# Miniprotein binders against q9h3h3, part 122

Target 1, 235 residues: q9h3h3
Amino acid sequence: EDGFTAEHLAAEAMAADMDPWLVFDARTTPATELDAWLAKYPPSQVTRYGDPGSPNSEPVGWIAVYGQGYSPNSGDVQGLQAAWEALQTSGRPITPGTLRQLAITHHVLSGKWLMHLAPGFKLDHAWAGIARAVVEGQLQVAKVSPRAKEGGRQVICVYTDDFTDRLGVLEADSAIRAAGIKCLLTYKPDVYTYLGIYRANRWHLCPTLYESRFQLGGSARGSRVLDRANNVELT
Below, E stands for the ipSAE of ESMFold2; O stands for the ipSAE of OpenDDE; V2 stands for 0.75 times the mean of E and O plus 0.25 times the DockQ between their complexes.

## First folded at step 10 (miniprotein)

Design yA3 (at its last look DockQ between E and O 0.04; V2 from the best seeds 0.00; counts 0 for: pae O 2.8 > 1.5, placed apart)
Fold by ESMFold2, look of step 10:
Structure yA3 (fold): chain B 235 residues (1-235), chain A 84 residues (1-84)
Amino acid sequence: as target 1 above (235 residues)
Amino acid sequence: SPELIRYKIEMMLRFAEILLKRAEELFKEGDPEEAKELLEFVLRLLRMAIELAEKLGNEELLKRAEELIERAEELLRKLEELLK
C-alpha cells in the first residue's frame, strides 16, 4: 500500500478528532433514550461535513457512546512523547517491543477493536448493537465514523482500557460477537495513534496487535483471536 | 489538556507537510488535477491547525502552520496557471 494513503487516512482521523462529536453519554442520559438517539443519528446518514439532506447541519467528527463506567484516562502522554523523541534521536532500534515498553512505562494502555463496514443497514445495525452493549455495561466506550463524501467504508472503534490485559481484550471481542458482528476485527493500541504511527510508517511497524475472525463450530464464543505480535492464538 | 492539543497540532503539521510535498511531486509529474485535490485537503487541515494554535496561544505552531499555508498557496497559484 502507498504511504501517501496511510498518511492521508491518519490526517483525516486527526481532523475528525478535533471536530464536534455526537455523543450519547450513559453517565448522564437514561438508557431508555438510546433507541431514539440511534434512529436520529444512523452512522450511514450522518455526514462528515454536514451535507445537504443529512441529519446534521454541521461537521461531525465522530458518533460516540460512553458507558456508565467510562472514566477517560490517557495516561502520561506527555512523558510518552518525550521518551519517543529521545528514542528517535538515540539511534537505538525502534521495534514493537520498545513501543510496548513505552506504553507500559507511561501508562498509555488503552486500545481499540476496529471493524470496517460499507454505509447502509449492516453498518447501522452493527453500530446499534455495539451502542446497546456499551449502555448495558458489556463494553465501555465506542465510536463510529460518519459517512464521508466519497462513500467509502466506515469504521467502528470499540475501546478497551488495557491492551496488555488479554482477558479484557477477549471479553470485549466476545461482547462484540454477541451483538451479532461477524466481520474481521483488528485491534490497535492507542500508543500508535498518539505517536502518529500508522500502517505505512517509516519504521515498518505493524500497529495491529490482535486479529479476531468469526468462526462457527467448536469455539463457544465463535471467535478465533490471534496475537499478531507473538503469532499465538489466544482462543 | 493543552499539552495533548499541542502534540496533536504538531502531528497535523507533519502530515500536512508530507501531503504538500506529495502534491508538489504530482505537479512535477504532470498530474495537476490530483495535486489540486490533495492541496485542497492540505489547506483544510492547516486552517484547522491555525485555529487550534491560536486558541492554544502557541506562536511557534502558528508560525509553522502559516509557513505551510504560504507554500500551499504558492503551489495553488502554479496549478491554477497550468490548468488554465
Scores: ipSAE 0.337, ipTM 0.731, lowest interface PAE 2.8, mean pLDDT 86
Fold by OpenDDE base, look of step 10:
Structure yA3 (fold): chain B 235 residues (1-235), chain A 84 residues (1-84)
Amino acid sequence: as target 1 above (235 residues)
Amino acid sequence: SPELIRYKIEMMLRFAEILLKRAEELFKEGDPEEAKELLEFVLRLLRMAIELAEKLGNEELLKRAEELIERAEELLRKLEELLK
């Protein structure tokens, strides 16, 4: 992805955030209704624009599930962006550590495990597993992108409250694996998204902090997690 | 697809308009620095929308984007004058 493509994708994601979401909120809806909701809105069939014959008649930005413990906190994103602009103009070196400090200072600490899956049964099954894990309190919040008209892979995002809490990040990985997910996972802090740091950025920053690969019979967690910044296996 | 591009532009324009209004509010509230930062983002978004609108050949969307840019640039000029 070139920088321009990444910006377009970011703008599209932001636009999606502005469209209506299909939400299952476990704080207000009984867990017993989850299966019916999943059946009504399988992500492989929910269309971004509300295509004829889709479960949704109107545009949908995201399909999401909120757990009992979910509390939205985005921190000071505007202050973060201001500080980032000031940093860029200063000519000071920008490192992953710099971004970490900015994130901490402005309390923009959320991050997410990402998985990309083709539309179909595997995606819907993965989403159902994740949604159940959220409702059961193993995870706090997750969302999945609706099906695009042109097709392509859909993304499931599983959030953690603090990307600087390595244990919390690893626990979420374990919960995802326990939900039956075996695909590659990548972990990205939201701060990188807010600052427009994508692949092939001019600072050569890797927006992915962690990668998780499924492992049979190996670690108690069922995955190997790699710290991408340090190229060190954590599990 | 042309329809997808059109939809994308529409979403970008709506988002830009919302953020532009917020920037105007921030300016009125006496926070010109925050307004400026938001405006710079709005302008980037609108430039992308223009590029897509040009690619699509949609004059209506292009015009809407240009109108928003003019509005954003005018606000930015006012902010810059205030911040001098």
Scores: ipSAE 0.037, ipTM 0.444, lowest interface PAE 2.8, mean pLDDT 86
ESMFold2 (binder alone), look of step 10: mean pLDDT 88; pTM 0.865

Design yA4 (at its last look DockQ between E and O 0.81; V2 from the best seeds 0.00; counts 0 for: pae E 1.6 > 1.5)
Fold by OpenDDE base, look of step 10:
Structure yA4 (fold): chain B 235 residues (1-235), chain A 84 residues (1-84)
Amino acid sequence: as target 1 above (235 residues)
Amino acid sequence: SPELIRYKIRMLLRFAEILLKRAEELFKEGDPEEAKELLEFVLRLLRMAIELAEKLGNEELLKRAEELIERAEELLRKLEELLK
């Protein structure tokens, strides 16, 4: 990916975060309404800019489901950014450990499992499974990108509270697998997003910490989770 | 926070400027359709920046956004004339 592509994707991500979201909030909406909501707003049909004939007439950045235990806490993102700018100016080496420490210091600890799926039934089915898992309390919060005009792959993001809590990350993987998801998963801390660390960054940092591959008949978790930084299997 | 809003505005403006330059290049390369699509996105980013700048009352960022809008709109007019 050339620098232009990375910046374009970053801009799109930022714009999506700032646009209106379609949200099912289990804290305020009965779980019995989830199926109707899913039917009304299937991710494969919800369009990014509210195309004619789509369920949405206005732009939608994300479709999201909030669980009962969801508490939005982004930490000190501003302090994180200031510290990051200072670090870049210092010329000190930047490592995954550096980013981890910055995240801890500023309490920016959220991360997400990511899956990419083509628009269609498989995506909508996967999303429905994840949404149910969130509403049932196996997961805390998830979101899915709307359909783009070009029909590219959509992304489902399943969040965890702390990317440094390996057990919590693994538990979320297990819950995703239990929801029937069999595709490749990658785990990315939000701190990497806030700091603009994308693929092919100048520091050669891998933006993903973990990779999960589904395994038939394998461990009780139904997946193999790889620590990408250390190239070690965790399961 | 106001600081976070300022950061968002600056990032929007930065992206808009980068993508606007790319749209200009695409236009020069003879790909007006792709340039137009990119320019529409640039204008969206700039509108978001203006909204936030107005909310924050930051005249400097607002002025910068307006300057980029003028440049983007001029390119859009040229593109539309070419595509007719």
Scores: ipSAE 0.554, ipTM 0.876, lowest interface PAE 0.7, mean pLDDT 89
Fold by ESMFold2, look of step 10:
Structure yA4 (fold): chain B 235 residues (1-235), chain A 84 residues (1-84)
Amino acid sequence: as target 1 above (235 residues)
Amino acid sequence: SPELIRYKIRMLLRFAEILLKRAEELFKEGDPEEAKELLEFVLRLLRMAIELAEKLGNEELLKRAEELIERAEELLRKLEELLK
């Protein structure tokens, strides 16, 4: 919110991305091994820097599950970053439309649903449900942060290929809910993440494109998804 | 690619310098525990930058990282003495 917080978050994200990841890759590992892997590496016990008593002795940036159909394509991230730097020096206005156009031009179209949970059983249970949905093919890729030294909430990220494909994003929300997830979800296109743009950024951009709220007590159990940019309900 | 590695080093150094200035401010404001925690993260960023700069063989970026490390370690010595 004061600019310092945004740079600190971007720095932490960069450090985590650069550290080793713990990965279950369904493309090379049988699905029957997933439960043992989940038991070995619960996100509430995997520590960011490898504390004594942790299942990991070295730093871990992320814990991830890749689905059978996962085909990594980050797009032209270097070109995106170069164009972003040029835009900042140009004096031209920086708007959400500008970021959308940059993402399309450079083919950086992925995005993710986010959920924040406290360490413990609920986090580990939610992660296990998401991981199973990925391995079963309802979702493509997910990751969860390890436990930080200071504690606090951890984040699960569930990826989609194209934030401009609204139906695909809504299908991922449905798959997350089918895995038993009832907490608030927010959707952030990866373009904002690659550029280090968080909620409290100096350009006053809102990196949250959608919010999903689980509806309990209606005639059907489902999501209510709000488009934050247009203030319009999609469901 | 070497260009991508150079970009990563520059970003690490940019973040480290910003956060180091904040740690120095926290020290002056009388928040030494928070200053020390931030400074330890700064040193981690700088060590990552040094590792990449050595891999790339870039002496200019390595020198920049080492100058920031010396500045950070001087502050860390002051903080550790104060917090004993």
Scores: ipSAE 0.456, ipTM 0.833, lowest interface PAE 1.6, mean pLDDT 87
ESMFold2 (binder alone), look of step 10: mean pLDDT 88; pTM 0.860

Design yA5 (at its last look DockQ between E and O 0.66; V2 from the best seeds 0.00; counts 0 for: pae E 2.4 > 1.5, SAP 70.169 > 70)
Fold by OpenDDE base, look of step 10:
Structure yA5 (fold): chain B 235 residues (1-235), chain A 84 residues (1-84)
Amino acid sequence: as target 1 above (235 residues)
Amino acid sequence: SPELIRWKIRMMLRFAEILLKRAEELFKEGDPEEAKELLEFVLRLLEMAIELAEKLGNEELLKRAEELIERAEELLRKLEELLK
């Protein structure tokens, strides 16, 4: 992805965050209703702008599932941004370690596993597996992008509370794999999003910390997780 | 927080400007259909920015958004004339 593509996708994600979400909240809705909800709002059919014949008549930014243990906490995003602006003005070197420290200092620690899938049965099936894992408490929260007009790939995001907790990140990978997902996964901290750090940024920072590749007959976890910063396998 | 909203508006405006320039390039390259689709998105993004700017009462960001809208709408009019 070139810089333009990354910025366009970021803009789309930002716009999507502002539109209404279709949410299944396991804290308030019985788990027994999940299948009906999934059938009503399959991600491959829910359209971004509420196209005629879609399950939604109005724009939808995201389709999301909240688990029983989900507690939204974004930390001090304002303080993070102020510190980031000050850091940029200082001319001091900016490294992944710098961003990690900023994230820790301001408690902006959330991150997400990302998977990109073409619209269709495979996407809807993957989403159903993830949604079930969230409702069953194996994952905390997930969202999927609705179908775009051009029919491009949709993204499923599976969140973790702390990108600095390597074990928690790996556990989420395992849960995703257990849900039957076999595609490439990439892990991105939200701090990079909040600071506007995308692919091909001027600091040459990679916003992807981890990659997970499914391996048949491999390690006990069924996936190989690569630390991209250190180029080291964690599993 | 108001600061987070301001940041969001600034980011939206930055993206809108980048994408608007790309739409202008696409138009010059002879791809008016892709330019039109991109402009429609830019306009939506700018509308969201305006809504947030109005909510915050930030006149500076509002003015910047309006300027970008004017540019986008002008390009859109030119595109529509070409596609007729």
Scores: ipSAE 0.480, ipTM 0.809, lowest interface PAE 0.9, mean pLDDT 89
Fold by ESMFold2, look of step 10:
Formats: sequence, C-alpha cells, structure tokens
Structure yA5 (fold): chain B 235 residues (1-235), chain A 84 residues (1-84)
Amino acid sequence: as target 1 above (235 residues)
Amino acid sequence: SPELIRWKIRMMLRFAEILLKRAEELFKEGDPEEAKELLEFVLRLLEMAIELAEKLGNEELLKRAEELIERAEELLRKLEELLK
C-alpha cells in the first residue's frame, strides 16, 4: 500500500502533461486580454475531460500563464533520469541529499510553491491574483489544475528558477502573499516532479523543501518560512 | 527529444503496471467499482504510451505496452462478468 498514492499522483501528472493546456502567454498576448481570459476559464469551472456545460469541450491537463520573461530551461532532465535509474540499481540509500546532489549536478534547479484550494471563489480569486502577478512580471510562470471531481482540492503551482536561491524563493512567496493568499504554501523542487516523487511515495521521501505559513495579526503582510530539509527558519 | 520521450514511456509503463496490480488486488478484495475506475485510467495511460512508442518507432516499448494492455483487458473481462 505504501507508495501507491505517489505512483497514482505521478501517473495523473504525466497524463495531464500530455493533454492540451489552456495557456495565456504574455510573450505573445497583450496584458489587457488577461481579465477576459480569466473570466472565460475559471479553474473551478474548467473540467479535466471537457464535461458538458464547462467552458472547455475537450480535455485540459493544465491552465497556465507564462510571463513576459518566461524562458523554459528544464536543465539536463534526460541525464537526471538516467542517473536516477542507476542510483536505484546501485543498492545505495536514496535520501533527500542524493536527490539534491542529482538536481545540482544536472542543473535541474527549478521548483515551485504549491497551494491546495477547494473549487469555488477562493480558488478562482487566488488564481486570478497569481496570473496577474505573472503578467506584471512579479512571477515568471504559474499553472493550476482543472476541476477533476466535485469537492476535490485543486493545486496552483508557482515556479521559481532555482530552489537553492533562498532570496528568489522568498521573493516569490512575498508576491504570492501580496495577491492576498493566506493558505499554507509548500515548496517542491522540480527534481521530485520529474522523477515522479510525491507525498507518500515508496521511498518515504518528503519532497517539501520549504513551508510558508501566513502570519496572523499585525498590520503588515508576512509569512513564516521554514526550511524543512535543514530544520531552519528562514524568517 | 527522442530520449526524453523514451524515458517518459518507460515511466508510464512502470506506473501502469503498479496501478494494474492494484486494480487486480481491488478486484480480489471485492471492490469492483474502484477496480474499474483505476483500470480505465490504466488503459488511458497505456494508450498514450503506445501512441508515443509508435511515433518513436520503438518496438521494445510497444511490446511491453501490449503485454500490459493484455493483462488489463483480461481484468476488464473479469470485472464485466462480475458487474453484469
């Protein structure tokens, strides 16, 4: 039973990656069109398989916004995956340190802040705020899952270029909070995603590197960010 | 690139096999509705893997995918008998 959820999540992510995406690309689309696009495709209404009555008639894997400065560079994912295969065969222990080393060696440095929200106004409002931050240049790229089932949580992913760059990760957290988002955020390096490692995976790895909690009270917006790999508070 | 597509197909097949084994277990446990839902996802994953492997011209991956789809279709027949 251990590891079943991780394989299921990885398989669903793989299938979603291969289905069509709904993309607002600021590199080729005027920013003035964003609000109309957001109103047409709220993530709480866009269905995974194009259910009758939804704004999409065909399957949608992800809804995404690409910022003006978005320049995709996944690094040496092929080399990473080959090294991962070899590591699993070697009999050596698989630890968070070995995954970090693989990511650095193969320049797979990107990662993402994640938030999980139920379908409805909170999700659509949060996504709209994130999408605007991307188009305005405060964030580079973000995506949100479509609605797969009623009552199930959906995920917003906000990407950063380098999980080892604490300042860049914290700046992205600040931009997310500036959009009025108060829920728990978790940060996962993309190395875990490319290798299909989610929560409750067969290796018992925790793919969460940073955790951000909104601080209650006071006049200033703030978050408390914990580095879970090193058990150190960054704020 | 062809190498990245090949690695994706391999991961899809590994996940499909794991999930197929889980669907077989659900069938034995008397959960045919859950087994069928999982099996339908497994078949979609295998269809995508076959399409990519055909595009790539990779006979080895096609054979692996075909073996898994045969197992999945056998389970589907058992589920349809039970649910009839």
Scores: ipSAE 0.374, ipTM 0.785, lowest interface PAE 2.4, mean pLDDT 86
ESMFold2 (binder alone), look of step 10: mean pLDDT 88; pTM 0.857

Design yA6 (at its last look DockQ between E and O 0.75; V2 from the best seeds 0.57)
Fold by ESMFold2, look of step 10:
Structure yA6 (fold): chain B 235 residues (1-235), chain A 84 residues (1-84)
Amino acid sequence: as target 1 above (235 residues)
Amino acid sequence: SPELIRWKIEMLLRYAEILLKRAEELFKEGDPEEAKELLEFVLRLLRMAIELAEKLGNEELLKRAEELIERAEELLRKLEELLK
């Protein structure tokens, strides 16, 4: 029952990853075409399975924008999985530290900032800001989920290439805020995704490494970023 | 890439089997509409696994996927008769 929730989330994520994506690729498409593309495919109207009346007639797993510097590299995922299974049979403790070391050893270092928004204008506006930041070079890669059959909240993912590089992760947070986004952000290393470790996992691991809250502070404007594993403020 | 494709197939089959077991539990608990929706998702996962296994040329993985499809479709037929 408890494992059902984690495996269901992992299965849904895998299915979306494998379905077709709607992609604006700045490496091959002029930046001047971005606004028309955003208007054609707002994430609040693109449906997961191609409902009648949608701009898409076929299933869409993700809507994505690739920056000019985008270079995909998943690392040694097969070796990561093999080492993970060996660790589980070893009887040694499974901790966030062991996951961090596995990720480093197998060069599976990417991660992502996540934001969850209800369908509608606010989601579409936030996505447009992120997409422009990617095309302009302030961010590298982002994706947003399409509208689900159930009509729940949607997610924008903004990727970074190394979750152990705190400065790089914080720079991405800053770029997201500069795009006018003020909602809660959470950060998840991709190692958890590749191992199928989601919120209700059997090891009680927390896949969220950082939380970012928009700062309504005094003189300095920016994010307040919390390291959830150590309950330590980074900013 | 062939190792990554094999890993994807194995994960799809693992998830499909776990979710199929849950659909069987939902059927026993008297939730046939929820069981049917879950089975349709299971069959989607299995068709993805078959497509990848055909691309890889792996007959063992194809056979495993087909066995799970048969189990899922048997339960789906029972559910469709119940909901008729």
Scores: ipSAE 0.549, ipTM 0.868, lowest interface PAE 1.2, mean pLDDT 87
Fold by OpenDDE base, look of step 10:
Structure yA6 (fold): chain B 235 residues (1-235), chain A 84 residues (1-84)
Amino acid sequence: as target 1 above (235 residues)
Amino acid sequence: SPELIRWKIEMLLRYAEILLKRAEELFKEGDPEEAKELLEFVLRLLRMAIELAEKLGNEELLKRAEELIERAEELLRKLEELLK
């Protein structure tokens, strides 16, 4: 992906965050209503701009499910950005460790497992599994992108509270696998998004910290998780 | 937070400017249809930036957004004239 493509995708993601979300909030809505909500708003049919014949008439940025334990906390994003600008100006080397320290200092610790799926039944089924896992308390929060006009892949994001908590990241992977997801997963801290660190960035930082591959007959977790920074298997 | 809103505006403006330049290049390269699609997206980003800037009461960011809108709208007019 060239730099332009990365910036365009980032802009689209930001625009999506600003548009209305379709949310199922398990804190206020009974779990028994989840199936009806999923049937009403299958992500393969919900359109980004509310196309004629779609379940939504207005633009939708994301479809999301909030679990009982979900508490939105973004940390000190402003302080993080100021520190990042100062760091860039200093000419000091920027490493994954530097970003980790910045994230910890400013309490910007959220991260997400990402999966990309083509529109259709498999996507909707995957989303239903994830949504159920969130409502059942196995996961805290997840979102899925609506269908684009071009029919490109949709992304499901499953969040964790702390990308520095390796155990928590692995537990979320296990829960995703338990929900029946078998595709490749990549884990990305939100701090990388807030700092504009995308693929092919000038610092050669990999925005993906972990990869999870489904493994048949393997460990109790059903996946192999790779630390990309160190090229070490964690499971 | 006001700080997060400010960051969002700044990022929207940054992306809008980058994509606007690309739309101008596409126009010069003789791909007015792709330029138009990209420009429509740029205008959307800028409208979002304006809304947030107004909410935040930040005149500087608002002015920057308005300047980019004027530039984008001028390009759009040229594109529409070419596509008739």
Scores: ipSAE 0.459, ipTM 0.819, lowest interface PAE 1.0, mean pLDDT 89
ESMFold2 (binder alone), look of step 10: mean pLDDT 88; pTM 0.864

Design yA7 (at its last look DockQ between E and O 0.22; V2 from the best seeds 0.00; counts 0 for: pae O 1.9 > 1.5, placed apart)
Fold by ESMFold2, look of step 10:
Structure yA7 (fold): chain B 235 residues (1-235), chain A 84 residues (1-84)
Amino acid sequence: as target 1 above (235 residues)
Amino acid sequence: SPELIRYKIEQLLRFAELLLKRAEELFKEGDPEEAKELLEFVLRLLEMAIELAEKLGNEELLKRAEELIERAEELLRKLEELLK
């Protein structure tokens, strides 16, 4: 269609990033306080703009948990963005391989598994499981969107530090499944987010690198993971 | 960093102008309630841009934000009068 819807969603995402966040930071907060914090701020009840009856009176953009070993490192995002501008004017083809090289060159290697859940018990339970996995060191960082006034599904983002490390990304998928998550997961490298590349983009790039579907099996619950770029099943 | 803050302001202003043009179109098309909802979001983006531009001390970006606010406030006055 046109790009207006994508631009509107990008604006909403930027506004959420800039509003206050509710953060449990395991680097400065004892792990024994996690369950109380989860009970105080369930994502199904924390509202985007501080609706009546919510635990928050001010806008909240995200609810997040930082693990003990979390060390923020977004890489050279400014250099990435400059190189992206140069690439667009260079006449070179823009492909998934080109984006991968830009990310590697500028050390913008993080990515995230995404899951979308309706508001309610299943969302809050899934978030609690993810948050515990982060505090216990099985995952590094996660965030969940608050409840929007118009309703709709909310998103949990579980970050990994290097999308080129396929084993690490698959290990994060396994940790998510071990926390009891059964829904569809999609994986998006942060390079696409920093460059403003969404599914309806003019280069026909697919920002989703992997797709994970829950399957029972083995010594722990597992998943069927599809490489979306090459249409190849990894598991 | 100052460069990151400048980039954020520029993106906020770009989004605000795009959405403001759409709100002006909705007003002309006879959709004043949808125009008002979109305009309220535009004003949120502009307040964020103003706050950052003040922190940065960049008068040019502040002026650009203020120009868009003037346009947005003019449309808001028209919408409030129409919706009375």
Scores: ipSAE 0.539, ipTM 0.870, lowest interface PAE 1.2, mean pLDDT 87
Fold by OpenDDE base, look of step 10:
Structure yA7 (fold): chain B 235 residues (1-235), chain A 84 residues (1-84)
Amino acid sequence: as target 1 above (235 residues)
Amino acid sequence: SPELIRYKIEQLLRFAELLLKRAEELFKEGDPEEAKELLEFVLRLLEMAIELAEKLGNEELLKRAEELIERAEELLRKLEELLK
């Protein structure tokens, strides 16, 4: 994906954030209702614009599950963006460390594991596993994109509160794997999205901090997580 | 909540502004085709922001969206003139 495509995808995701969400909130809804909700709104069938015959008659931006411990905190995104503009104007070198410091300073610390899956049973099954993990308290919050009119891959996002907490990021990876997910995972801080840092950006910053690959064979059952910035395997 | 909607609109507007600046840079760099595609996308985002701002009854956000639209449309006109 070129930088432009990544920007378009990010913008579409932001637009989706503004449309109505289908939410299962474990804080207010009994866990026993999750299976019925999943059956009612399978991601592969929920359409972005509420197509005829879909479970939704109106546009849906995201399908989401909130865990018991979920507390939305976006930090100071406006201050972050202002500081970023000032930094660009200064001509100072911009590094992953610079972005990390900006994120910390403005408390914009959220990040997400991402997986891309084709519409169908595998997607719905993956989503069900993730949703269950969220409701059971192994994960805090997750969302999945609805089916696009043109088709294409759908994305599941599993959030962590702090992308600078390596242990927390790894724990989320483990929980995703425990939910039966075996596909490639990439971890992206939200700060990169808010600052418009995508693939092939002019600063040559990699918006993916971590990559997780599941290994089927060998003595080490589990995922291998690669720190992309340092090119170091963490597990 | 109205507060959440407001926040989402603000985020959308900030992102649109960021992409608009990028489109301006692309234009200056001599890539008018990519700039045009990006601007068309920016306009779609801003239209959504306007619609939501109207529903929310937030005049400030509406005005900001309109200002960005004017800027985007002006750049788009310049691009279209160059591509002709």
Scores: ipSAE 0.281, ipTM 0.672, lowest interface PAE 1.9, mean pLDDT 88
ESMFold2 (binder alone), look of step 10: mean pLDDT 88; pTM 0.862

